# Ledger of designs, part 195: miniprotein binders against q53ft3

Target 1, 195 residues: q53ft3
Amino acid sequence: MFGCLVAGRLVQTAAQQVAEDKFVFDLPDYESINHVVVFMLGTIPFPEGMGGSVYFSYPDSNGMPVWQLLGFVTNGKPSAIFKISGLKSGEGSQHPFGAMNIVRTPSVAQIGISVELLDSMAQQTPVGNAAVSSVDSFTQFTQKMLDNFYNFASSFAVSQAQMTPSPSEMFIPANVVLKWYENFQRRLAQNPLFW
Below, E stands for the ipSAE of ESMFold2; O stands for the ipSAE of OpenDDE; V2 stands for 0.75 times the mean of E and O plus 0.25 times the DockQ between their complexes.

## First folded at step 21 (miniprotein)

Design Ya2 (at its last look DockQ between E and O 0.53; V2 from the best seeds 0.63)
Fold by OpenDDE base, look of step 21:
Structure Ya2 (fold): chain B 195 residues (1-195), chain A 107 residues (1-107)
Amino acid sequence: as target 1 above (195 residues)
Amino acid sequence: SPESYKKAIEYAERAKRYALFAQKYAELLAREAIKNNDPESYEEALELFREAAELYKEAAELFEKAAELYEKGDKEEAEKLMEEAEKYKEEARELFYKALRLYERLR
């Protein structure tokens, strides 16, 4: 349902579903991470009237997780970029992941997505510094993200002769990915906020 | 104990959220089935979501009853209801995840 991308790292498309409405990505070496992109895969949409609240957690000095609301993803806005660098441990507000015994490695930060009613999300206030404010920074990040994704996807390219029958898997031609990339770059160049 | 009461209420609220979520997926699948003119392909997943929703509702009701019993000091009976509610919740969860997997294959 969700993907997570860190610039310079592999795309994560396998969120751990820790509950019916909760998804978690692990982010090792989180101190080196400036920005994170969270996006919908397009496989399963949100039900009508629902969206995703995106949280970041890092271990505090006591090893306790502190969760902070970064922002939101919805069917209408299926991707978002968040700056996680410089987030300080705020006072842990009641967060949707607090009651969950998520096995945590102290050196690993997490992105959590909570599926919630849109009306409830509207009442929540993200941390102020998490939104990528500058169009230029956004464009640069998006370009790096696209390059990373293309390189990642292309690394899995196999010839027809190398394909093994797997009826449970869907295959996408590499040229489709390239075409998507080119079209996305063009749109980004025209309007960085085209989405 | 006040802690047991609070826990039971929290579990009830969670079960209600899951019931709503399952119901919302059932509604989504029903709409997609109509849109694609393929009710048969969606039927199993749709039914599983509906069943999950009902089981979550039952779990929620039992957790609420358990909370009331904790408040009254009937700990033993409350704990029995908590255990029963947990069984319904786990059954609902299995159905919910099965439904999601089926839905993913349709998309």
Scores: ipSAE 0.681, ipTM 0.874, lowest interface PAE 0.6, mean pLDDT 85
Fold by ESMFold2, look of step 21:
Structure Ya2 (fold): chain B 195 residues (1-195), chain A 107 residues (1-107)
Amino acid sequence: as target 1 above (195 residues)
Amino acid sequence: SPESYKKAIEYAERAKRYALFAQKYAELLAREAIKNNDPESYEEALELFREAAELYKEAAELFEKAAELYEKGDKEEAEKLMEEAEKYKEEARELFYKALRLYERLR
């Protein structure tokens, strides 16, 4: 149902379903993680009127979990980026997971997702230092990277009349780069996490 | 004990949430079946979600009755109802997960 992505790591797509309405992902070596992306795989949607509350858990000095509400995912907003670097010494929040999470080493945290009614989610308040990195910020970074790539590649453009034969060298027509750029921008605007 | 009463109430509320969750999926599948004009492909998963919802409701009622008995001090009868409710809940869970797997294959 859900995926979890951390920069520089393989995407996790096999959440541990710990109850009918609760899912967890393990985050080993969580101290090195600044942001996590939580998203819906698209295989099973939420039922109408329901969505997911997303929590972050880390072990305290005694190894006991401290849970914090990060925010939400829904059918209408199926992905979100959460900043967790500032939460690892924060205060816990009320949460529905009880003692179900397992922390086997002091370096393992968890992301928990609880399926709930949208009306109930609207009354919940994420922890104040969760500083959710918006999809807009991710989109803006990716757009800037895309612009830089296009400008860089375009700076090497030559016409056919300017080409010197090089049997071992392959060329990419400039219009292919432009088409890729336009297509990527369109897809990014529709779903920043399509890739 | 107060702990037993609170546990029974918690289990009842949890079963109610699962019943609602299963019912909401049944409603979703019914709409998709109509939209796609393909009720027969959806029929098994839809029926499983509906059955799961009913069994979760039965479990919730038994958990509530157990809570009443704990409050009245009839611990032995309350524990019998708790055990029966857990059987209904476990059966409902199996149907719910099967329905989810069937629904995933339809998509």
Scores: ipSAE 0.630, ipTM 0.853, lowest interface PAE 1.4, mean pLDDT 80
ESMFold2 (binder alone), look of step 21: mean pLDDT 87; pTM 0.875

Design Ya3 (at its last look DockQ between E and O 0.51; V2 from the best seeds 0.00; counts 0 for: pae E 1.52 > 1.5)
Fold by ESMFold2, look of step 21:
Structure Ya3 (fold): chain B 195 residues (1-195), chain A 107 residues (1-107)
Amino acid sequence: as target 1 above (195 residues)
Amino acid sequence: SPESYKKAIEYAERAKRYALFAQKYAELLAREAIKNNDPEKYEEALELFREAAELYKEAAELFEKAAELYEKGDKEEAEKLMEEAEKYKEEARELFYEALRLYERLR
């Protein structure tokens, strides 16, 4: 019924149905995740008058689940992007060992979807700043990522006369990067969700 | 005992919710069949959802009766009704999941 996507990971399309109206996806190493996309596969719709409340759960310091409402998916809005980076610490504290990137302890969080009446969902309040489901917001973030990459790559541009010989390295002509940027920008303007 | 009462009430409300959910799917399938001028397309899945809804309703009634008995302090009889209600709930669940799988294949 549902899919779950995290950037840089395989899409999950096989939710664990833990009850008639409850579906769960596991998210290992959740500390590295900033955003999650939850979407309907299109195989089975919600019944009329129903939709899905989407929750995020992570283990607290005692290993007990803490559940937070992220937002909603419905037949009319079958896909949503949720920011979860701000939800992983109840206290916002920093551990000295949490800054080390050599070894990370495994951790598992969950995305839960509860099928509910739309009227009941209208009375629920998601945690603040969790939902990033606006096409305008998605387009804005995408454009900023494009500009960041293009500016970074362009900052290393050099003419052939300026190149230091390095036969073991691969090079990309600067005009290839520009052409990619222009093509991507054109596609994004035509369809913000083309990628 | 107060915990047993609360559990019976929660199970009754959950069964009512599942009955409504199954009924809403049956209504969806009936409307889709009519919309496509194919009244038999989802007939088996629709009947499975309807049967599941009826079994969930039966379970809910038994859970409510069990809650009443817990309130009166008749724990042994209440537990027997809880066990019977759970059997209806489990049967309904199997039909509900089968209905969903059949609907997915047909759709």
Scores: ipSAE 0.635, ipTM 0.857, lowest interface PAE 1.5, mean pLDDT 78
Fold by OpenDDE base, look of step 21:
Structure Ya3 (fold): chain B 195 residues (1-195), chain A 107 residues (1-107)
Amino acid sequence: as target 1 above (195 residues)
Amino acid sequence: SPESYKKAIEYAERAKRYALFAQKYAELLAREAIKNNDPEKYEEALELFREAAELYKEAAELFEKAAELYEKGDKEEAEKLMEEAEKYKEEARELFYEALRLYERLR
């Protein structure tokens, strides 16, 4: 359902579904990460009236996870870029991931997506510095991210004839990735802040 | 204990959220089937989501009853209801994930 992209890293398309409405990506070496892109794969949409709240978690000095709301993704806005660099441990408010025993490695940060009602999401306030505000930096970053993603994804492209039956693996058609790329580029060109 | 009560309420609220989520997917599948002019396309997944939703509702009700019993000091009976509710929740979860996998494959 979701993908996660870090500049200079491989795209993650397999979120760990830790609950019915909760998805998690692991981010190793998170201190080197400035921005994260979260996007819908287009395989499964949100149900009507629902969207995704995107959270970032890093271990505090005690090794306890601190979750912060970065922003949102929806069917109408299926991708977003978040700046995670410089996020300091705020006082952890009640976060939707707090009750879940997520196996955590102390050196690994996490992106969490919580599927929620849109009305509930509207009442939430993201951390102020998480949204990428500069159009120019965003455009340059996004273009590099898109190119990296496309190159990465295309490197794994196999023909249907080359596919070995692997019932445990999900395959994303290359055309879905391409369509996403094209749509993203188009939206970026029209409004770099379309999310 | 107050902690046991809070836990039971939290589990009830979670089960209600999952019930709603399952129901919303069932509704989504129904709409997509109509849109595709294939009412049978998602029938199995649709039914699994509906069944999951009902089991989550049952779990939620049992958790709420357990919470009430904890508040009354009937710990033993409350714990039995918590265990029963957990069984319903786990069964619902299996159906929910099966439905998602099926939907993803068929889409």
Scores: ipSAE 0.681, ipTM 0.874, lowest interface PAE 0.6, mean pLDDT 84
ESMFold2 (binder alone), look of step 21: mean pLDDT 87; pTM 0.869

Design Ya4 (at its last fold request DockQ between E and O 0.65; V2 from the best seeds 0.71)
Fold by OpenDDE base, fold request of step 22:
Structure Ya4 (fold): chain B 195 residues (1-195), chain A 107 residues (1-107)
Amino acid sequence: as target 1 above (195 residues)
Amino acid sequence: SPESYKKAIEYAERAKRYALFAQKYAELLQREAIKNNDPESYEEALELFREAAELYKEAAELFEKAAELYEKGDKEEAEKLMEEAEKYKEEARELFYEALRLYERLR
């Protein structure tokens, strides 16, 4: 249902579903992370009148999780970029994740998504600096993300002569990925919020 | 105990949220089935979401009854209801996740 992306890292498309309405991504070495993107995969939408509250958790000096509301994702806004680098010294907020028995290492943070009613989400106040407000920062981050994806995907490119027959697998031509990349860049340049 | 009461109430509230969530997915699937003119492909997942919703409702009611019994000091009967409610909740959860898996395959 959800994906998580950090620039310079592999995309995460497998959230841990810790409850019916709760999803978690682990972020190893979180101190090096400036921005995260949370997005819907497009496989399963939110039901009508529902969306996702996106939380960030990091261990405090005592190793206890500090949760902060970053913002929201919805069917109408299926992705969002959050700046987390400045949040590491913030106060904790109320969160719906309770005492999750998630084995946490001190270097691992989490992104939590809580599926909630939109009306309930409207009553919540994200931490002030979490949403990337700068178009330039957004564009730069998105460009880095796109480059990361393209580089990752292209690293698996093989010529037809190098292909091993695998009838159970579907293959996408590399040119399709390139065309997608070019089209996405063009759209991004025209409107950073085209999506 | 007051703690047991609070726990039962928390579980009831959670079960109600899950019931609503399952119901909302059932409604979504019903709409998509109509939109795509393919009720047959959605029927199994739709039924599972509906059944999950009903089981979550039953669980919620039992948790609420358990809370009332805890408040009255009838711990033994409250614990029986908590156990029964937990069974309904776990069954509902299994159906809910199966419904999600089926729905994902339709997308």
Scores: ipSAE 0.758, ipTM 0.904, lowest interface PAE 0.6, mean pLDDT 87
Fold by ESMFold2, fold request of step 22:
Structure Ya4 (fold): chain B 195 residues (1-195), chain A 107 residues (1-107)
Amino acid sequence: as target 1 above (195 residues)
Amino acid sequence: SPESYKKAIEYAERAKRYALFAQKYAELLQREAIKNNDPESYEEALELFREAAELYKEAAELFEKAAELYEKGDKEEAEKLMEEAEKYKEEARELFYEALRLYERLR
């Protein structure tokens, strides 16, 4: 039903289904992981009115699991990027996995997915230092950076009538910057990950 | 005892959630069968989800009855109901997982 991806590792597509509505992926060497992508494979959707709460578990100094809510996946948002680098020493969250017998290796973290009613998920709050990254957030940040750069560069523009010759300097026609800016914006809108 | 009562109630609530989950998949498959005009392909998985939902409901009722018996102090009868409820839950689970496998093949 779900996949789990960490940069530089093979994708995991075979979650352990530890209950009818609970799924787990193991994350060995979890201390080297900064982000994890959780996504739906497309084989089985959630039923109407349901979605998935995504949790991260790591062993504390005593080897005991500490669970933290990262965020959610749904049919309408079938993939999400979660930052876990700041969570490996954080406080636990209330979580639904404590009532299950999960096979666990003490030195390995886990990603847990709990299938729940959307109304129940709406009452849950992910841990405060977990960031959910998405293509839309990257696009918005990138667009703001492009706007800032263009506005800054444009503030140095002068017309040729206003230009004084300076043999020691190189000049770029303002239309070159504008063409680059417009081209980059079009490509970003078509594919936010083109770069 | 209070702890046995709480356990029986917890198991009842879990079974109720699983019954609802199975029922919602049955509803999803029914809509897909209509949308695709192909009720024959969905019939087996749909029936398994419905049967699983009913068995989970029966398990939940037995867990609730066991909780009542624990509260009354009738531990031996409560334990018999807990065992029977667990049997229904395990049967429901097998049907639920089989229904999921059949549904996956349809997609």
Scores: ipSAE 0.706, ipTM 0.883, lowest interface PAE 1.1, mean pLDDT 81
ESMFold2, look of step 21: ipSAE 0.673; ipTM 0.869
ESMFold2 (binder alone), look of step 21: mean pLDDT 88; pTM 0.883
OpenDDE base, look of step 21: ipSAE 0.719; ipTM 0.890
ESMFold2, fold request of step 22: ipSAE 0.697, 0.655; ipTM 0.874, 0.863
ESMFold2 (binder alone), fold request of step 22: mean pLDDT 87, 88, 88; pTM 0.871, 0.885, 0.885
OpenDDE base, fold request of step 22: ipSAE 0.756, 0.756; ipTM 0.903, 0.903

Design Ya5 (at its last look DockQ between E and O 0.46; V2 from the best seeds 0.63)
Fold by OpenDDE base, look of step 21:
Order: sequence, then structure tokens, then C-alpha cells
Structure Ya5 (fold): chain B 195 residues (1-195), chain A 107 residues (1-107)
Amino acid sequence: as target 1 above (195 residues)
Amino acid sequence: SPESYKKAIEYAERAKRYALFAQKYAELLAREAIKNNDPESYEEALELFREAAELYKEAAELFEKAAELYEKGDKEEAEKLMEEAEKYKEEARELFYEALRLYERMR
């Protein structure tokens, strides 16, 4: 349902579903990460009236997870970019992930997505520094991200003759990825905030 | 104990959220089935979501009853209801994940 992208790293498309409404991505070496993109894969939409609250967690000095609300993704806004650099441990409010025994490695941060009612999401306030404020920085980041994603995805391209039957796996034609990339670039060039 | 009561309430609220989520997916699939004029392809996943929703509701009700018993001091009976509720929740979870897997393969 969700993907996570860090600039200069491989795209993560396999979120750990830790609960029916909770998805988690692990981010190793999180101190080197400035921005994270969370996006919907387009395979499964949110049900009507629902969206995703995106959280970031890092271990505090005691090794306890501190979760912070970064922002939201919805069917109408299926992707978002968040700045996670410089996020300080805020006072731990009751977080959707706080009660979950998620096995944590101390050196690994996490992105959590909580599927929630849109009305409930509207009452939540993201941390102020998480939103990418500058259009230019956003455009540059997005372009680098897109290039990284395309390069990553294309590296897995196989010919029909090289495909082995795997009934448990879905295959996407490389031309579909390219077309998506081109369309996204075009939209980005027209309006960097098209989403 | 107050802690046991709180736990039971939290589990009830969680089960209610899962019931709603399952119901919302069932509604989504029903709409897609109509839109695509293909009710047969969606039937299994749709039924699983509906069943999951009902089991989550049952779990929620049992957790709430357990909470009430904890408040009254009937710990032994409360614990039995908690165990029963957990069984319903786990069964619902299995159906929910199966439904999701089916739906993903359709899309």
C-alpha cells in the first residue's frame, strides 16, 4: 500500500504491517537522512473518509521510541515529503504506535503510517519543521528522488524470456514506470505543488 | 485493577477501529464490484471483510464487558472474557489480512 524513499537509498515498497491499520518502514542510519518521501503505491487506496497519518520515530537517550507526527497522505494527496533532520525529541504524546511492541534496533529510526479517519486527522497538528517549505528545495529533492527511483526500478528490469513463473509476485512493465516518471516530471515542472 | 480496566478499554477501542476499517474496505469493494460490473471477483474478499468486521465487533463487546467486570472486581470472569475476545480478534485479523491479500491481487 505504501512506499518510502530516502534520497540516495533504495526505495522501500514493503512496509511492515504491524497492525491492521499500522505500517512501519525501518530507516537505518537515520542521522544521515534529511528528507523522507512517503507515497501510496496505488495498489490499494484508502477507503472513503480515511487517510494516513505519517509519524517518525527515533530512539531517545533512554532507547525509548519518540514518535512525532510529520504529516498526512490521502487519496487526494498520495505523496508527501518530510524533513526529518533536526527533529528533536518532543515530549512523547500518546502516539498511535506507542502501545505497540515494535521490535526496535537502537540505531534504526522508523516511519510509521497510521490509517485513520480524515476527520480525526484534521484535528492533529504536525510538527512545524517537518513540512518542506521551499518550492525550489522541494523540486530539487523530488527530481533527485525520481531519478533514484527510476534507476532503482530499472535495475530490476527483466526481459520476458528471463521471467520465471512466480504466481505470488506482480510484475510491472518497465514502460509503465517510465511513462509514470515522464508524466510526473511534466506535472512537477508545471506545478511543483500539483499534489 | 485500574490497569486491567484501562487495558480492556484500550483493546475494545482498538477492536472497534478495526471493525470500522474492515467495514470501510467492504464498502469500497462493493462499490468497485458495481463499477466494474464484476461482483463475482470481489465476492470472496468482500465477504471476508464483512466477516472480519463482525468478529471485531464481537471482540470489542467482549472487551467492554471484561472492563466492566474488572471495575466490579470480578477478575476471574473478566480474564475469561479477555481471552475469548482475543480469540475473536485473532480470527478477525486472519480474515482481514486474507481479504487484503485477495484485494491486492485483483488490483
Scores: ipSAE 0.697, ipTM 0.882, lowest interface PAE 0.6, mean pLDDT 85
Fold by ESMFold2, look of step 21:
Structure Ya5 (fold): chain B 195 residues (1-195), chain A 107 residues (1-107)
Amino acid sequence: as target 1 above (195 residues)
Amino acid sequence: SPESYKKAIEYAERAKRYALFAQKYAELLAREAIKNNDPESYEEALELFREAAELYKEAAELFEKAAELYEKGDKEEAEKLMEEAEKYKEEARELFYEALRLYERMR
């Protein structure tokens, strides 16, 4: 019914259905995760009047689960990006010179999805700033990818005086790459989904 | 005991939610069958959702009756109803998951 995606990891599409209306994804090594994407696979929609409340759970210092509401997914908003980095902040991240933030065991957190009535979901309040606009995250990723490509390509630029003759190879002037980069940046800033 | 009473009430409320959930899927499938002009393809999954909803309703009623018995102090009879209710709940769950599997395959 649902998928869960973390940058740099394989997408999970096989949630553990722990109850008729409850689904769970495991997040090993959650300390390194800043954002998660939760989305509907499109195989089975919510029934009319229902949606999904999305929770983040991690074990506290006693090993007991702590559940926090991140936000929602619905048929009308079938995907969302959630920031979880602040939800797993420990003493070391808040007081780095007064205490050492050490994780003694590999920790497994969970994303939980509870199917509920939309009216019930409307009464719930997510933890502050957990939800991230999908446009903002796409724009940030795209800008980083664009900068990375431009820096990489530019590192191979040579002047015409430094070129080795190679008649079988095609060459692209460096100013074409720069013009493309500038145009792409401008278009992305105007409409992050222009492509 | 007050703990047993609370458990019975909680299980009754869960079963009611599952009954509603199954019923809403049955309604969704009925609408899709009409829209696609193909009621025969949806019949098995739709009936499984309806049957699951009825079994969840039966389980909820038994959990509520068990809660009444706990409050009256008839612990032995209440435990018998709890066991029976859990059997109906598990039967409903099997039908519900089968209906979901059939529906997923159809899409």
Scores: ipSAE 0.676, ipTM 0.868, lowest interface PAE 1.2, mean pLDDT 78
ESMFold2 (binder alone), look of step 21: mean pLDDT 86; pTM 0.858

Design Ya6 (at its last look DockQ between E and O 0.49; V2 from the best seeds 0.00; counts 0 for: pae E 2.4 > 1.5)
Fold by OpenDDE base, look of step 21:
Structure Ya6 (fold): chain B 195 residues (1-195), chain A 107 residues (1-107)
Amino acid sequence: as target 1 above (195 residues)
Amino acid sequence: SPESYKKAIEYAERAKRYALFAQKYAELLAREAIKNNDPESYEEALELFEEAAELYKEAAELFEKAAELYEKGDKEEAEKLMEEAEKYKEEARELFYEALRLYERLR
């Protein structure tokens, strides 16, 4: 349902679903991370009237998770970029993951997505510095992200002769990924905030 | 105990959220089935979401009853209801995840 991307790292498309409405990505070496992109895969949409609240968690000095609301993703806005490099000293808010026994490695930060009603999300206030505010920084980051994703996806390209029957897996033609990339770049160039 | 009461209420609220989520997926699948003119392909996943929703509702009700019993000091009976509610929740969860897997294959 969700993907997570850190610039210079592999795309994560397999969120750990820790509950019916909760998804988690692990971010190793989080201290080197400046920005994170969270996006919908397009496989399963949000139900009507629902969206995703995106949280960041890092271990505090006691090793306890501190969760902060970064922002939101919705069917209408299926991707968002968040700056996390300045969040290390933030105060934890009430977090939807606190009651969950999530196995954590002390050196690993997490991105959490909570599926919630849109009306409830509207009442929440993200941490002020998490949203990427500059169009230029956003464009540069997005371009790097796109390049990383394309390189990642293309590395898995196989010919039909190399395909093994796997009824549990779906295959996407490489041309579809390329076309998507080109179209996305074009849209980004026209309007960096097209989503 | 006040802690047990609070826990039961939290579990009830969670179960209600899951019930709503399952119901919302059932509604989504019903709409997609109509849109694609393919009710048969969506039927199993739709039914599983609906069943999950009902089981979550039952779990929620039992958790609420358990909370009331904790408040009254009937700890033993409250714990029995908590255990029963947990069974419904786990069954609902299995159906919910199965429904999601089926839905993903339809997309």
Scores: ipSAE 0.697, ipTM 0.883, lowest interface PAE 0.6, mean pLDDT 85
Fold by ESMFold2, look of step 21:
Structure Ya6 (fold): chain B 195 residues (1-195), chain A 107 residues (1-107)
Amino acid sequence: as target 1 above (195 residues)
Amino acid sequence: SPESYKKAIEYAERAKRYALFAQKYAELLAREAIKNNDPESYEEALELFEEAAELYKEAAELFEKAAELYEKGDKEEAEKLMEEAEKYKEEARELFYEALRLYERLR
């Protein structure tokens, strides 16, 4: 149902389903992790009126799990980036995982996702300012890549009168690249996650 | 006794959440089957979600009855209901997971 991504690591797509409505990812070597991306795979959506509360858990100095609410994922916001570097010494929050036994090792943190009613999620408060807007950062990154690509491709533009004969080579008119670029920018502004 | 009462209530509420979760998936599949004009493909998963929801509801009722018995001091009968409720919950869970697996294959 969910994926979990840490920069420089392979994506995890096989959460441990520890209950009908609870999912867990292990994060080995968690002390080196600063950000985690949690996202919906798209295989199974949340039912209407439901979404996912996302938690971070690490072992405290006594080896006991400390759970902290990071934020949320929903059908309408199916991915989110969370900053966890400041949370590895923070205080725990109320969480729905206390009624379950989850095996732990001292060096492994966890991401937990609890499927809940949207109304219930609206009453929950994430710790600190852990959530990072993935839409704003994603949009800026994508726009910069598009600008860079367009500028690079445009630097090779030539008129038909300037072309050297090369029958085995194929060419694309520069205006086609421009039309694609303009269309993609428009669609990205409308829905940053359309692609 | 107060700890046993609280446990029975907690299990009842959890079973109610699972029943609702299963029911909402059944509703989702029913809508998808109609939208796609393909009720045959969704029939098995839909029926499993509906059966799981029914069994979770039965478990929740038994957990609530056990809570009433704990409050009245009838520990032996309360424990029998707790065991019966847990059996219904476990059966519902297996049907729920199978329904999810079948639904995933449809998508």
Scores: ipSAE 0.480, ipTM 0.805, lowest interface PAE 2.4, mean pLDDT 79
ESMFold2 (binder alone), look of step 21: mean pLDDT 87; pTM 0.871

